# VH-VL binders against q9nrl2r1430to1533, part 281

Target 1, 104 residues: q9nrl2r1430to1533
Amino acid sequence: GGVHELSAFEQLVVELVRHDDSWPFLKLVSKIQVPDYYDIIKKPIALNIIREKVNKCEYKLASEFIDDIELMFSNCFEYNPRNTSEAKAGTRLQAFFHIQAQKL

## First folded at step 21 (VH-VL)

Design m2f (framework fv_erenumab)
Fold by ESMFold2-Fast, scan of step 21:
Structure m2f (fold): chain C 104 residues (1-104), chain A 121 residues (1-121), chain B 110 residues (1-110)
Amino acid sequence: as target 1 above (104 residues)
Amino acid sequence: QVQLVESGGGVVQPGRSLRLSCAASGFTFSSYAMHWVRQAPGKGLEWVAVINYSGKDKYSVDSVKGRFTISRDNSKNTLFLQMNSLRAEDTAVYYCARKPSYSRATYFDPWGQGTTVTVSS
Amino acid sequence: QSVLTQPPSVSAAPGQKVTISCSGSSSNIGNEFVSWYQQLPGTAPKLLIYENNKRPSGIPDRFSGSKSGTSTTLGITGLQTGDEADYYCATWDDSLDAYVFGGGTKLTVL
């Protein structure tokens, strides 16, 4: 149920944030740092936003939580070429997420 | 052969204007955000402004806001910095520089050779 | 003052090694990649290190970078007279919404 799911979401977000490959995903991209980002990425998201949504009980289904995490990775791969440090970190963190998400 | 070449610097009196140019070659200029960085005589580097690939989005440091305007002409592979109401503290070598279009990139490569602006009465 | 703090100067003899430090905060070095630039007298800055510890093509392995917490270090081994230059660290600052550079370190090789 709901209580188990909320605890699981919190635990999973904490594990993602603590992972060495979380650095591209911790916060939203600045439009001044990367002024082209928001012309390409239409649904920006980051781990701090997802954590806030978990804390405010905004996820009604596990699938909604999973969709937001997958959107975060999809944005990374859409914006960043495959040979970048960002894309490589995203690939490793996504694999870690898929293993942990088996519990949801 | 990726190159950036600045021009337009000179000696001007306070309150006057200059327009700097940066000619780009050897890469698809229209695909990159471009930056201006300056260096006062004997001092360190200071980031000044950025413009996105299309020229629609522009940002500058507070110290030049309202006085300097960054712009570009993608058809001519040229970046500009319009400098109005020049002050003595704007005296510097002005460099144009490219930054990779990655979501977390924080480095500049290449740099132009610079053009010198001296504001003196 | 610079947001990123570097020693104003360092010196060593040819063949020796030096380290140049750069100290920031959680809003810049602590959260972001760091780059280092070499500026020979009278020339434009040249990228020396990017993403904390990577070298562009053409930069010899005598140059290295490292980052720990809110500080970063440039290492140079086998010093040559041609290494006399100003060295700058740089990164992004989340609080200022701006790129920031260290104050620079003058390396003298005597």
Scores: ipSAE 0.752, ipTM 0.905, lowest interface PAE 0.9, mean pLDDT 93

Design m2g (framework fv_erenumab)
Fold by ESMFold2-Fast, scan of step 21:
Structure m2g (fold): chain C 104 residues (1-104), chain A 121 residues (1-121), chain B 110 residues (1-110)
Amino acid sequence: as target 1 above (104 residues)
Amino acid sequence: QVQLVESGGGVVQPGRSLRLSCAASGFTFSSYAMHWVRQAPGKGLEWVAVIWYSGKDKYSVDSVKGRFTISRDNSKNTLFLQMNSLRAEDTAVYYCARKPSYSRATYFDPWGQGTTVTVSS
Amino acid sequence: QSVLTQPPSVSAAPGQKVTISCSGSSSNIGNEFVSWYQQLPGTAPKLLIYENNKRPSGIPDRFSGSKSGTSTTLGITGLQTGDEADYYCATWDDSLDAYVFGGGTKLTVL
């Protein structure tokens, strides 16, 4: 049920936040810091937003939670060329997420 | 070689205006966001303003907002800083600097040699 | 006053090693890349280190950077008289929505 799933989502988000490769994903990208980000990325999201949605019980299905995490990674790979530190961090964190998501 | 050259500094009385220019060469100017950074005599570096690739979007720190306007002309590879209502505390060497593209990683490279603005009565 | 704290001065003899610290918070160094700049007397700043520990082309390997938690350090080995300069750390601050510089550290090679 819902309560068990919410606890699982919170645990997974906490593990992602604590991961060494979470730095590109902790908060929304600033327009001042990255000038063209919002010209390219139309559905921005970050771990702080996902965690807030978990805490407000906005995810009704595990698939909705997984979709938001995957959107976060998809945005990373769409904006950042493969040779960037952001893309490399995203690749490692996404692999970690796929392993942990097996528990959902 | 990638190069930035500032000009337009000088000595001016409080309340007056100056327009600084930064001429860019050796790279595709329109593909980079550009910064202005200043340094008061004997003091540290202070970030002032940034302008995005097309010149449409720009931001300045609160201490100069409403008085300073950053702009660019990509056809001439030139960055500008229009400084109105100058105050004694605006006295500084003004540097232009390039922002790397493709990354939220923040650093400034290259820097121009700087142009000196002195606001005195 | 800067939000990034550096010692105002540091000194060492030629050939020795020195480290310059830069302390911030979770709103800046803790979550963002750090860069370091050298400013020789009367000159413009020059990039020494970017993305915490990377050197641009032309910067000798005796300059190094490291980051731990909310602090970062610049290391300089084999000190030369030509290293006398002001050194600045810099990063993004997400609370201020601004690029921030440390107050600067004057290195004297005695």
Scores: ipSAE 0.432, ipTM 0.821, lowest interface PAE 2.3, mean pLDDT 89

Design m2h (framework fv_erenumab)
Fold by ESMFold2-Fast, scan of step 21:
Structure m2h (fold): chain C 104 residues (1-104), chain A 121 residues (1-121), chain B 110 residues (1-110)
Amino acid sequence: as target 1 above (104 residues)
Amino acid sequence: QVQLVESGGGVVQPGRSLRLSCAASGFTFSSYAMHWVRQAPGKGLEWVAVIDYSGKDKYSVDSVKGRFTISRDNSKNTLFLQMNSLRAEDTAVYYCARKPSYSRATYFDPWGQGTTVTVSS
Amino acid sequence: QSVLTQPPSVSAAPGQKVTISCSGSSSNIGNEFVSWYQQLPGTAPKLLIYENNKRPSGIPDRFSGSKSGTSTTLGITGLQTGDEADYYCATWDDSLDAYVFGGGTKLTVL
């Protein structure tokens, strides 16, 4: 087709997905892979869910988009101790997000 | 040292039951999720089941659902696998293995020495 | 037939280097951590490598892991006769929602 323009939110999600530290965040955590995850984390979210919400125009304000990304990082730090690979990846990706989010 | 010791294997006829045990020592058993992994004679490794630290959440491979039940007794530092309606294809060495705490990382450490289950008629 | 493909066998001489490959897809190796296991004849598997390239305590540095795209390799340098074993890669598969192991590679030290 035609010429299409992606939202600023879609562009940012694509940059997050392509980041080396995105691996803990690409998809919802599996109950089989991490059996106790959903007993601890009550509002699960992941980049694929956020991207779907962007594509369906479910974010009306930048603050709503930012809140979902921050919830994703908050869940990571709540479940994973500070010294884990997941928490370290989350720390680096969150810093990258904060720099990119200045443009929103 | 961290150690896992399996027991309860044996030779049984198809349709019968066995209960495997895995005794844990050298670590805080109640803080870790645990796995069962099996290996048929001359074959590779196959994941069977996982249970969380508390015993509340348990999952198994589709081929054993409804027949095998994983459970644990944290007061005894023991993991169990109740195997009902055993089939010839369940013949294997059964290993218990510890799951890493707080991680999506897929790995098994340590492993027990294994207990042999032979389903034969 | 395995979701993760390994060569069935590899061989090398004492003191040499060998690499064992493990090939998967974007639903497993491409987006998940990989671990490697050594199984000596008649023994339980032993963790060699976790999270693609980390060694647990007690594993010598002549064992190494690497991951690129949808493939991973186990490297063994300074081969010893005691390294004769079956080697398995393992990971999580997002599409199958299951733990998966490679078919195994038998290492023979000539």
Scores: ipSAE 0.592, ipTM 0.845, lowest interface PAE 1.5, mean pLDDT 90

Design m2i (framework fv_erenumab)
Fold by ESMFold2-Fast, scan of step 21:
Structure m2i (fold): chain C 104 residues (1-104), chain A 121 residues (1-121), chain B 110 residues (1-110)
Amino acid sequence: as target 1 above (104 residues)
Amino acid sequence: QVQLVESGGGVVQPGRSLRLSCAASGFTFSSYAMHWVRQAPGKGLEWVAVISFSGKDKYSVDSVKGRFTISRDNSKNTLFLQMNSLRAEDTAVYYCARKPSYSRATYFDPWGQGTTVTVSS
Amino acid sequence: QSVLTQPPSVSAAPGQKVTISCSGSSSNIGNEFVSWYQQLPGTAPKLLIYENNKRPSGIPDRFSGSKSGTSTTLGITGLQTGDEADYYCATWDDSLDAYVFGGGTKLTVL
């Protein structure tokens, strides 16, 4: 088959999804699995939602895309204590994102 | 020492009610969601219900929905399971268990020693 | 055994190694962390392994966990008579919106 170049946002989301530390961020937190999550986190988001927004061309500016990714990390650090596997993964993935986002 | 101690089990006839209690000690009870898990005689473990740390959000498996109500009293460090319209299939040892309040946690620690409920006619 | 499949029993001699399997699907093991529990006769379950391969404080390194695709395994080396117990795998199931347990494996040390 043919190859088409993906948007810069799609390429970055794919890199984040493939990263070893993406596991806390791939999908929305279940209200039944974690019943307290949505009482604390008012603007939930995950990589699958961000990727759908990219594919539907909902981001007009790079800043809008970056804001959604940063919201995702902010939610992680707000809900999870620093010593958790989630917070540690979030710290590493956020650093990776900041390096990659310089290309936007 | 982090401990959970269940009580309130017994032998009852079908259609009757029991209220189980789980007394927590050694940790900040009001900071954790709490769970009930049961085990029928000679069978495996079955997750039953969860309650948020505040007590506002509650979820239970379909097989007990409308009959069992999970609740808690944070001032007494106690978790409850109100069991109405009991059926023979509800016969089990009932365990309370704590799960870490992390966004992706899927494990239980500690567990109580269990309390036995027998529904017999 | 409709959700997570474990062999009903496994046996080995003292000092040997055993492996207990647990098979699921993409809606559970494939997408979620797995935990393992030991239940000695007449006692409550005790956490052995969490997040696929981590041990709680106090659990000896004879116990190990691994996950590959939609399956997970519990390994026990240097088998002791005190290891005779039922072993359960557990995880979250996205399709059922529930925590699920394997059917359990009875380990006999003979």
Scores: ipSAE 0.713, ipTM 0.884, lowest interface PAE 0.8, mean pLDDT 91

Design m2j (framework fv_erenumab)
Fold by ESMFold2-Fast, scan of step 21:
Structure m2j (fold): chain C 104 residues (1-104), chain A 121 residues (1-121), chain B 110 residues (1-110)
Amino acid sequence: as target 1 above (104 residues)
Amino acid sequence: QVQLVESGGGVVQPGRSLRLSCAASGFTFSSYAMHWVRQAPGKGLEWVAVISHSGKDKYSVDSVKGRFTISRDNSKNTLFLQMNSLRAEDTAVYYCARKPSYSRATYFDPWGQGTTVTVSS
Amino acid sequence: QSVLTQPPSVSAAPGQKVTISCSGSSSNIGNEFVSWYQQLPGTAPKLLIYENNKRPSGIPDRFSGSKSGTSTTLGITGLQTGDEADYYCATWDDSLDAYVFGGGTKLTVL
């Protein structure tokens, strides 16, 4: 990109996608696989959507990018009980994100 | 103890209708999406339909779409499958099954004992 | 033909080990959790393995699951006559927007 923040966002999203705990977050939850999901989660998001927004230069502020990533984790913890594989992966990936986001 | 008990199966002629029921007990039925899975004689398992916990969202495989309707009554802890325009290829044991309400869950537990539907002349 | 491929049958003697394979693609096993079911003659399927390698309460540790790439395997050690059954792998298929089952493997204990 043309700005330092956009370059940093792209690098961070790539690191998240490559992380072992990214599997619950790579793509939107299927409404057929989990029909209850969209009754509970009103602002669905996933790494593929966030990456597309980065590539289209839709984030004007670092806070907007961070808000979308945090929304993704918030959705995971709202839908999934804490003892699930999804919630455990989300906890580890969120911690990784917080360390990497210090660069933003 | 969590249990699912199917009923409503029988022998019917092609073109007729049947309504299957699945009575749930031992868990909060209204908190779970519910599924129907069938098995033709001597064949493998085939996923048929799903309904959300509220009953608002329902999906079925293309081979039964327009003919089968999944529904539920949470006040009675009962899941239904309305089967219209039955065909010989619908002959199967029909199981109801529960799936955990996790965002990436792909497994069914428990299963009912099944109810047999035979479509023949 | 099933989108998940299993051998139609496998056989072994009591006390032996068997492995049942299940092969899929990147749209299913490659990207999703896999489960395994045991179906004894005349009974409903019973969950044996979920999330690739976890056992529900009551399932003996003789049963194990593993996943590598687009394939998964069910392992049974210390084979017993009571293990004689049909075994099915299952997962979600992202391209079909449907749950899919393998064709099933009949285990015979001789």
Scores: ipSAE 0.741, ipTM 0.902, lowest interface PAE 0.8, mean pLDDT 92

Design m2k (framework fv_erenumab)
Fold by ESMFold2-Fast, scan of step 21:
Structure m2k (fold): chain C 104 residues (1-104), chain A 121 residues (1-121), chain B 110 residues (1-110)
Amino acid sequence: as target 1 above (104 residues)
Amino acid sequence: QVQLVESGGGVVQPGRSLRLSCAASGFTFSSYAMHWVRQAPGKGLEWVAVISRSGKDKYSVDSVKGRFTISRDNSKNTLFLQMNSLRAEDTAVYYCARKPSYSRATYFDPWGQGTTVTVSS
Amino acid sequence: QSVLTQPPSVSAAPGQKVTISCSGSSSNIGNEFVSWYQQLPGTAPKLLIYENNKRPSGIPDRFSGSKSGTSTTLGITGLQTGDEADYYCATWDDSLDAYVFGGGTKLTVL
């Protein structure tokens, strides 16, 4: 490793953020925009929160990082009906993540 | 077919109150968050307030906060806007509108026909 | 002033094409879906375009939407006299925690 290398978790988060299907996941859902969201979703999370946790070295195990990403997808599928743009984006991004996560 | 019908508008003096109603039909009203949007004469559209499916959570723009209260009665398929301490600048056509309860939805469909509120002395 | 900027008016002849612009910022159009509404004189707004470029059932394909960066456009081809209306763009603004509408564009079909 060089002094300018990104961590494995940071590299994966950057790949997820840059993916065309990341748009539902970039930031937390606003409770004003979607007032019912937090009545249904008890553990909200988004890529910006996960990236911050990576930057603060809060993930000690790869499983902890993977669990947070999987929670993000689970929340999407719980809140959004299957035929929505959000759920379809989530399905494609989750498949991409599963391939990349094999390297962790 | 999905419909929203507003009522309760009228002409009132500054400082008085009005309560607007929006009657919903043709869909499961209790499954949707509902919105109020207004339009001053000859002006554009301005979002006013939103209420959650259950009526528990409600939010409004700062210009009406503390004066306007959004509420709903799911047993009657009716949305309300209680408008207190009315000002001349609240003069507008008030529309109720439905928004899909998707995590990133930003569009309104359908809209009601509107009810006119005129605040004048 | 309006957070989303639209030209106040546009005009063209029947059968022509017009493009109505809507400019915002990274806190709204840059990060959010955009919708467009048609308001015929004396009527309620009607959804024309949602999620940047999708049409509801019943909206003819001569209406189209596109988004690039922090701006969006509504395209109308084959203009008809019945298209005379005010057109509004709308989205969510992250910094204001509010839905925002453009100032509106009056389309006149000469």
Scores: ipSAE 0.752, ipTM 0.900, lowest interface PAE 0.8, mean pLDDT 92

Design m2l (framework fv_erenumab)
Fold by ESMFold2-Fast, scan of step 21:
Structure m2l (fold): chain C 104 residues (1-104), chain A 121 residues (1-121), chain B 110 residues (1-110)
Amino acid sequence: as target 1 above (104 residues)
Amino acid sequence: QVQLVESGGGVVQPGRSLRLSCAASGFTFSSYAMHWVRQAPGKGLEWVAVISWSGKDKYSVDSVKGRFTISRDNSKNTLFLQMNSLRAEDTAVYYCARKPSYSRATYFDPWGQGTTVTVSS
Amino acid sequence: QSVLTQPPSVSAAPGQKVTISCSGSSSNIGNEFVSWYQQLPGTAPKLLIYENNKRPSGIPDRFSGSKSGTSTTLGITGLQTGDEADYYCATWDDSLDAYVFGGGTKLTVL
């Protein structure tokens, strides 16, 4: 982790947040809105948490940052059936992430 | 074929208790979060409570917290609402409703036909 | 008081179109999917629109939904007498940590 890597992580998170398909990922799922979520998903994460970790310099390696983003997508596909708006948005956003992550 | 049927409503005095039931059929009951929604006479809809698939996680609006308890029996395909310390303000038609198991879902389908609770002295 | 604001009533003639508005804030409509429900007199609510603009099977395409910013609208074209009902918008509110409904709009045909 250097300054260049932190700038790259921040740029990528901003690009993900601005993407039309980011809506399922912007914040953690509420236990009251979806009470079953945390019975299925043991390591919850969202873009706001990842951005906070970037800003606090908690990612020492690009692989740690990539792992958190991939965990976010993995959680989406684990909880949501493939025919849902959430899973479809996740599929498109993950493809966008893979293209952008080549710069890390 | 998917149906929800409420029962247990009636006329009770303030401070008394009542237990509502909602019998589910035509779907895998244990795979859905279930909700209670009420409607006071001539008024709009008010969300009351939710319960997870297993019954382990339960949440209710502040106005009924500590007085109402949502529960379920998956072996009987039945949802319950235990209502204690009833107040005149609890007078309403009570609907049970199913919510899809999606991480951002905010809609209810189907709804039961409702059961009427009247709290009067 | 309702967190989501709807007009109390709307009216139009058979065959015409109406729009029913529902206004909220960034903590609800601005961040979340919206659903709409039809309640015929003496009956339970029925889902008309979910995820802002999608129709369940069996709901005709003359019913439509749209969302812009912190507001949503239900559109009904080709009005029929059987459309006389109360209509409710609904969503999740992040600040209240609860599902919220609009106050309801009574639609009268004619």
Scores: ipSAE 0.753, ipTM 0.905, lowest interface PAE 0.8, mean pLDDT 93

Design m2m (framework fv_erenumab)
Fold by ESMFold2-Fast, scan of step 21:
Structure m2m (fold): chain C 104 residues (1-104), chain A 121 residues (1-121), chain B 110 residues (1-110)
Amino acid sequence: as target 1 above (104 residues)
Amino acid sequence: QVQLVESGGGVVQPGRSLRLSCAASGFTFSSYAMHWVRQAPGKGLEWVAVISYTGKDKYSVDSVKGRFTISRDNSKNTLFLQMNSLRAEDTAVYYCARKPSYSRATYFDPWGQGTTVTVSS
Amino acid sequence: QSVLTQPPSVSAAPGQKVTISCSGSSSNIGNEFVSWYQQLPGTAPKLLIYENNKRPSGIPDRFSGSKSGTSTTLGITGLQTGDEADYYCATWDDSLDAYVFGGGTKLTVL
């Protein structure tokens, strides 16, 4: 049939990717687009990398998955001033994540 | 008032060099990445190069790599573009422009008034 | 050749409305903020719209932007003779790892 079961982590990443506020997080920041980014952010990460790690079964514990998502938000708030569109999207998406993560 | 003023353009023969300057005023120059954008006569806009706010990181389009070098002097609030081995195809008005330092920003504001470079034989 | 496609020209009478389209792909407009610039004859480009649909201070509300999928549109209502200019869309392209501009649209107000 056409019914498919997804892992809990995969389901949550798909929900994050589909959220209207996911745009700052879908892919890594380009060092040419933002030449100062990697001088500030030492552990870059994005939803595409997290999704690849889920698909390769690289998360041994739910806490490791949650840590990577939280690192993604932490990087956003460290680089972007609070009144930017990026920081506002990050705040809303993080709140959504915390609600959905209760299902884990 | 926030301003960018370009200078250094002129008429040169192919193979020669020019150094463009962009004087910034009215904002904290050392807090912004800076860009060069050019426009050939009667044509559209083409992004050329960017430099980080410290001057440490520099990137340019492939068509000018090895020939053009972007640099800055934060103590003088000045952006530079050193143009070597100039070609007829480099004939354009050269604009300096500021971009906000946000992780997904894709817009330029303000722009300078431009300086004209004509490469002719 | 430009990776963002705009019509080369549009024209309308004073007081009318026009829309200027800009078409790209998933590597640019589909995943990135879009900005629009107005270039009056003999002048530098001026930021008109940023982040798809926002106006900088000083830009009247008769200018608007919208984005859908891999395309964006600049709308101008209540056309004035002073709106005669070239209009450019712009964004970031992740395949080229570069900022890209549309080919430009010349607006003529008769």
Scores: ipSAE 0.730, ipTM 0.891, lowest interface PAE 0.8, mean pLDDT 92

Design m2n (framework fv_erenumab)
Fold by ESMFold2-Fast, scan of step 21:
Structure m2n (fold): chain C 104 residues (1-104), chain A 121 residues (1-121), chain B 110 residues (1-110)
Amino acid sequence: as target 1 above (104 residues)
Amino acid sequence: QVQLVESGGGVVQPGRSLRLSCAASGFTFSSYAMHWVRQAPGKGLEWVAVISYHGKDKYSVDSVKGRFTISRDNSKNTLFLQMNSLRAEDTAVYYCARKPSYSRATYFDPWGQGTTVTVSS
Amino acid sequence: QSVLTQPPSVSAAPGQKVTISCSGSSSNIGNEFVSWYQQLPGTAPKLLIYENNKRPSGIPDRFSGSKSGTSTTLGITGLQTGDEADYYCATWDDSLDAYVFGGGTKLTVL
């Protein structure tokens, strides 16, 4: 059950964090660094927040964990034009996630 | 083609005010956050302030908070820095600079040529 | 004095290679894109390198950037007298919630 799912979530988050393309996603965007980010992105999220939620046992279903990861990618593609380093990293990391998520 | 041109600098006494302008051309000004960066004589670069593309979100370095106000007029492609209660330590060349609207961008391009502000008694 | 540490000066002869270091921490260089700027005497800073190792259009491939851990370097090959300038690294600092610049490095040709 729940304990097994939490171990799987932690392992997957660790693999995402370790991936070369994770760095746009490691932490929340600063309002000072990008002053219009939170006017455009209404549900901000990052890997550090997701990892904290896993550690606090806040995900009851695999679908909730997957939804937060997908929200993270969706936010990236909504804010960043396709030709940016952020969007390209997001595309590669999302593909990696989809392969790894098959284990969930 | 893409250009930023500053104006409004000068020599003023402590406690006075100046308003700097930065005229933008060659790009869609209203799509970019804009910054002010300054450089004291013989010293390095110091970030001063940023304004969002629509002008509603504004942030500045603590040392000028409450004294400097960044603003913009997108209809005129112009960025402003209102500098009140000027101090000797505000003496610097003031550059306006553009930053891309990407979530992790930390670089400035282009920069204006700068306008010199000297606060002297 | 600066959050990002650069040597105050470097010197090399024409045609040689030079590297300018910039050292930070995990709150800045270790987790953020780095940019480099060239400032010729009496001029505005000019973007030389962005996103660690990319050149904007018009910057010759003699200039290169690299990042490893919490440090970054600017490399200049085929050094020319026109390269005499101050060079600044820059990034974002998560702990300070601020843009940070290195103290600058003066490059002198011979």
Scores: ipSAE 0.694, ipTM 0.882, lowest interface PAE 1.0, mean pLDDT 92

Design m2o (framework fv_erenumab)
Fold by ESMFold2-Fast, scan of step 21:
Structure m2o (fold): chain C 104 residues (1-104), chain A 121 residues (1-121), chain B 110 residues (1-110)
Amino acid sequence: as target 1 above (104 residues)
Amino acid sequence: QVQLVESGGGVVQPGRSLRLSCAASGFTFSSYAMHWVRQAPGKGLEWVAVISYRGKDKYSVDSVKGRFTISRDNSKNTLFLQMNSLRAEDTAVYYCARKPSYSRATYFDPWGQGTTVTVSS
Amino acid sequence: QSVLTQPPSVSAAPGQKVTISCSGSSSNIGNEFVSWYQQLPGTAPKLLIYENNKRPSGIPDRFSGSKSGTSTTLGITGLQTGDEADYYCATWDDSLDAYVFGGGTKLTVL
């Protein structure tokens, strides 16, 4: 592959996906793996869905993109107790996101 | 202190039914999804079914779908597996098990001692 | 074949070290936490390792877990006769949308 230009949103999502702490966020939680998830979490989202929305140009404002990323972290902290590996990964990835989002 | 105890196993003819029970103690049963896992004689472990903490959502492996029904009674801290139309291939020790309610958890702890189901003519 | 592949048996003498391998794919071990269970003859499985390398309370540090790529390994040092058991790896499979277990490894202490 040639050099290709990435949108600001696509570049940020790629950086999040590549981060060591992205593993709880890469895909939606399975209803079979965690059957109680969707009773608690009313607006599920994951990085693969956010990336698809970026690629389809569904974000009209930077605030809409930021809101979806923040929803993803909010869902993590709502479902997972603070001492879990998921919540700890979410805390570190959210801090990384806040630094990167300053560029938007 | 945290404990799961299965009962209801036995010897039954093909086509008949059995209802397994799993009595939970030492933890808040109503806060956890619960699972059934089975093990055929001399074979490995096979996941069978899961039920959400309120009993609203239920999922099972395809080989038992339509024949087995998982249910629970939170007021009695008891998990059930209703097994209908039993087949020789259902012969196994049946374990109930708890899984942590974390979004990416893939482990079971504790396990019950198991109850033996033998389907023979 | 099972989705997760383990050797059927391993053996060693008391005081020695053994390693038990478990091989999967990107849809399971490659993307998910792995757990290990010890099953002594006639007993229920007991959680030995969770989240790749963590031990529950009461499990001695001579038991360890590691994960690299699509494979995981259970290590047992200072082997004791009481370690004779079947050992199972387990994880979640994204493609099957199901929990999967390895075929099991019988550990014999000579």
Scores: ipSAE 0.749, ipTM 0.898, lowest interface PAE 0.8, mean pLDDT 92

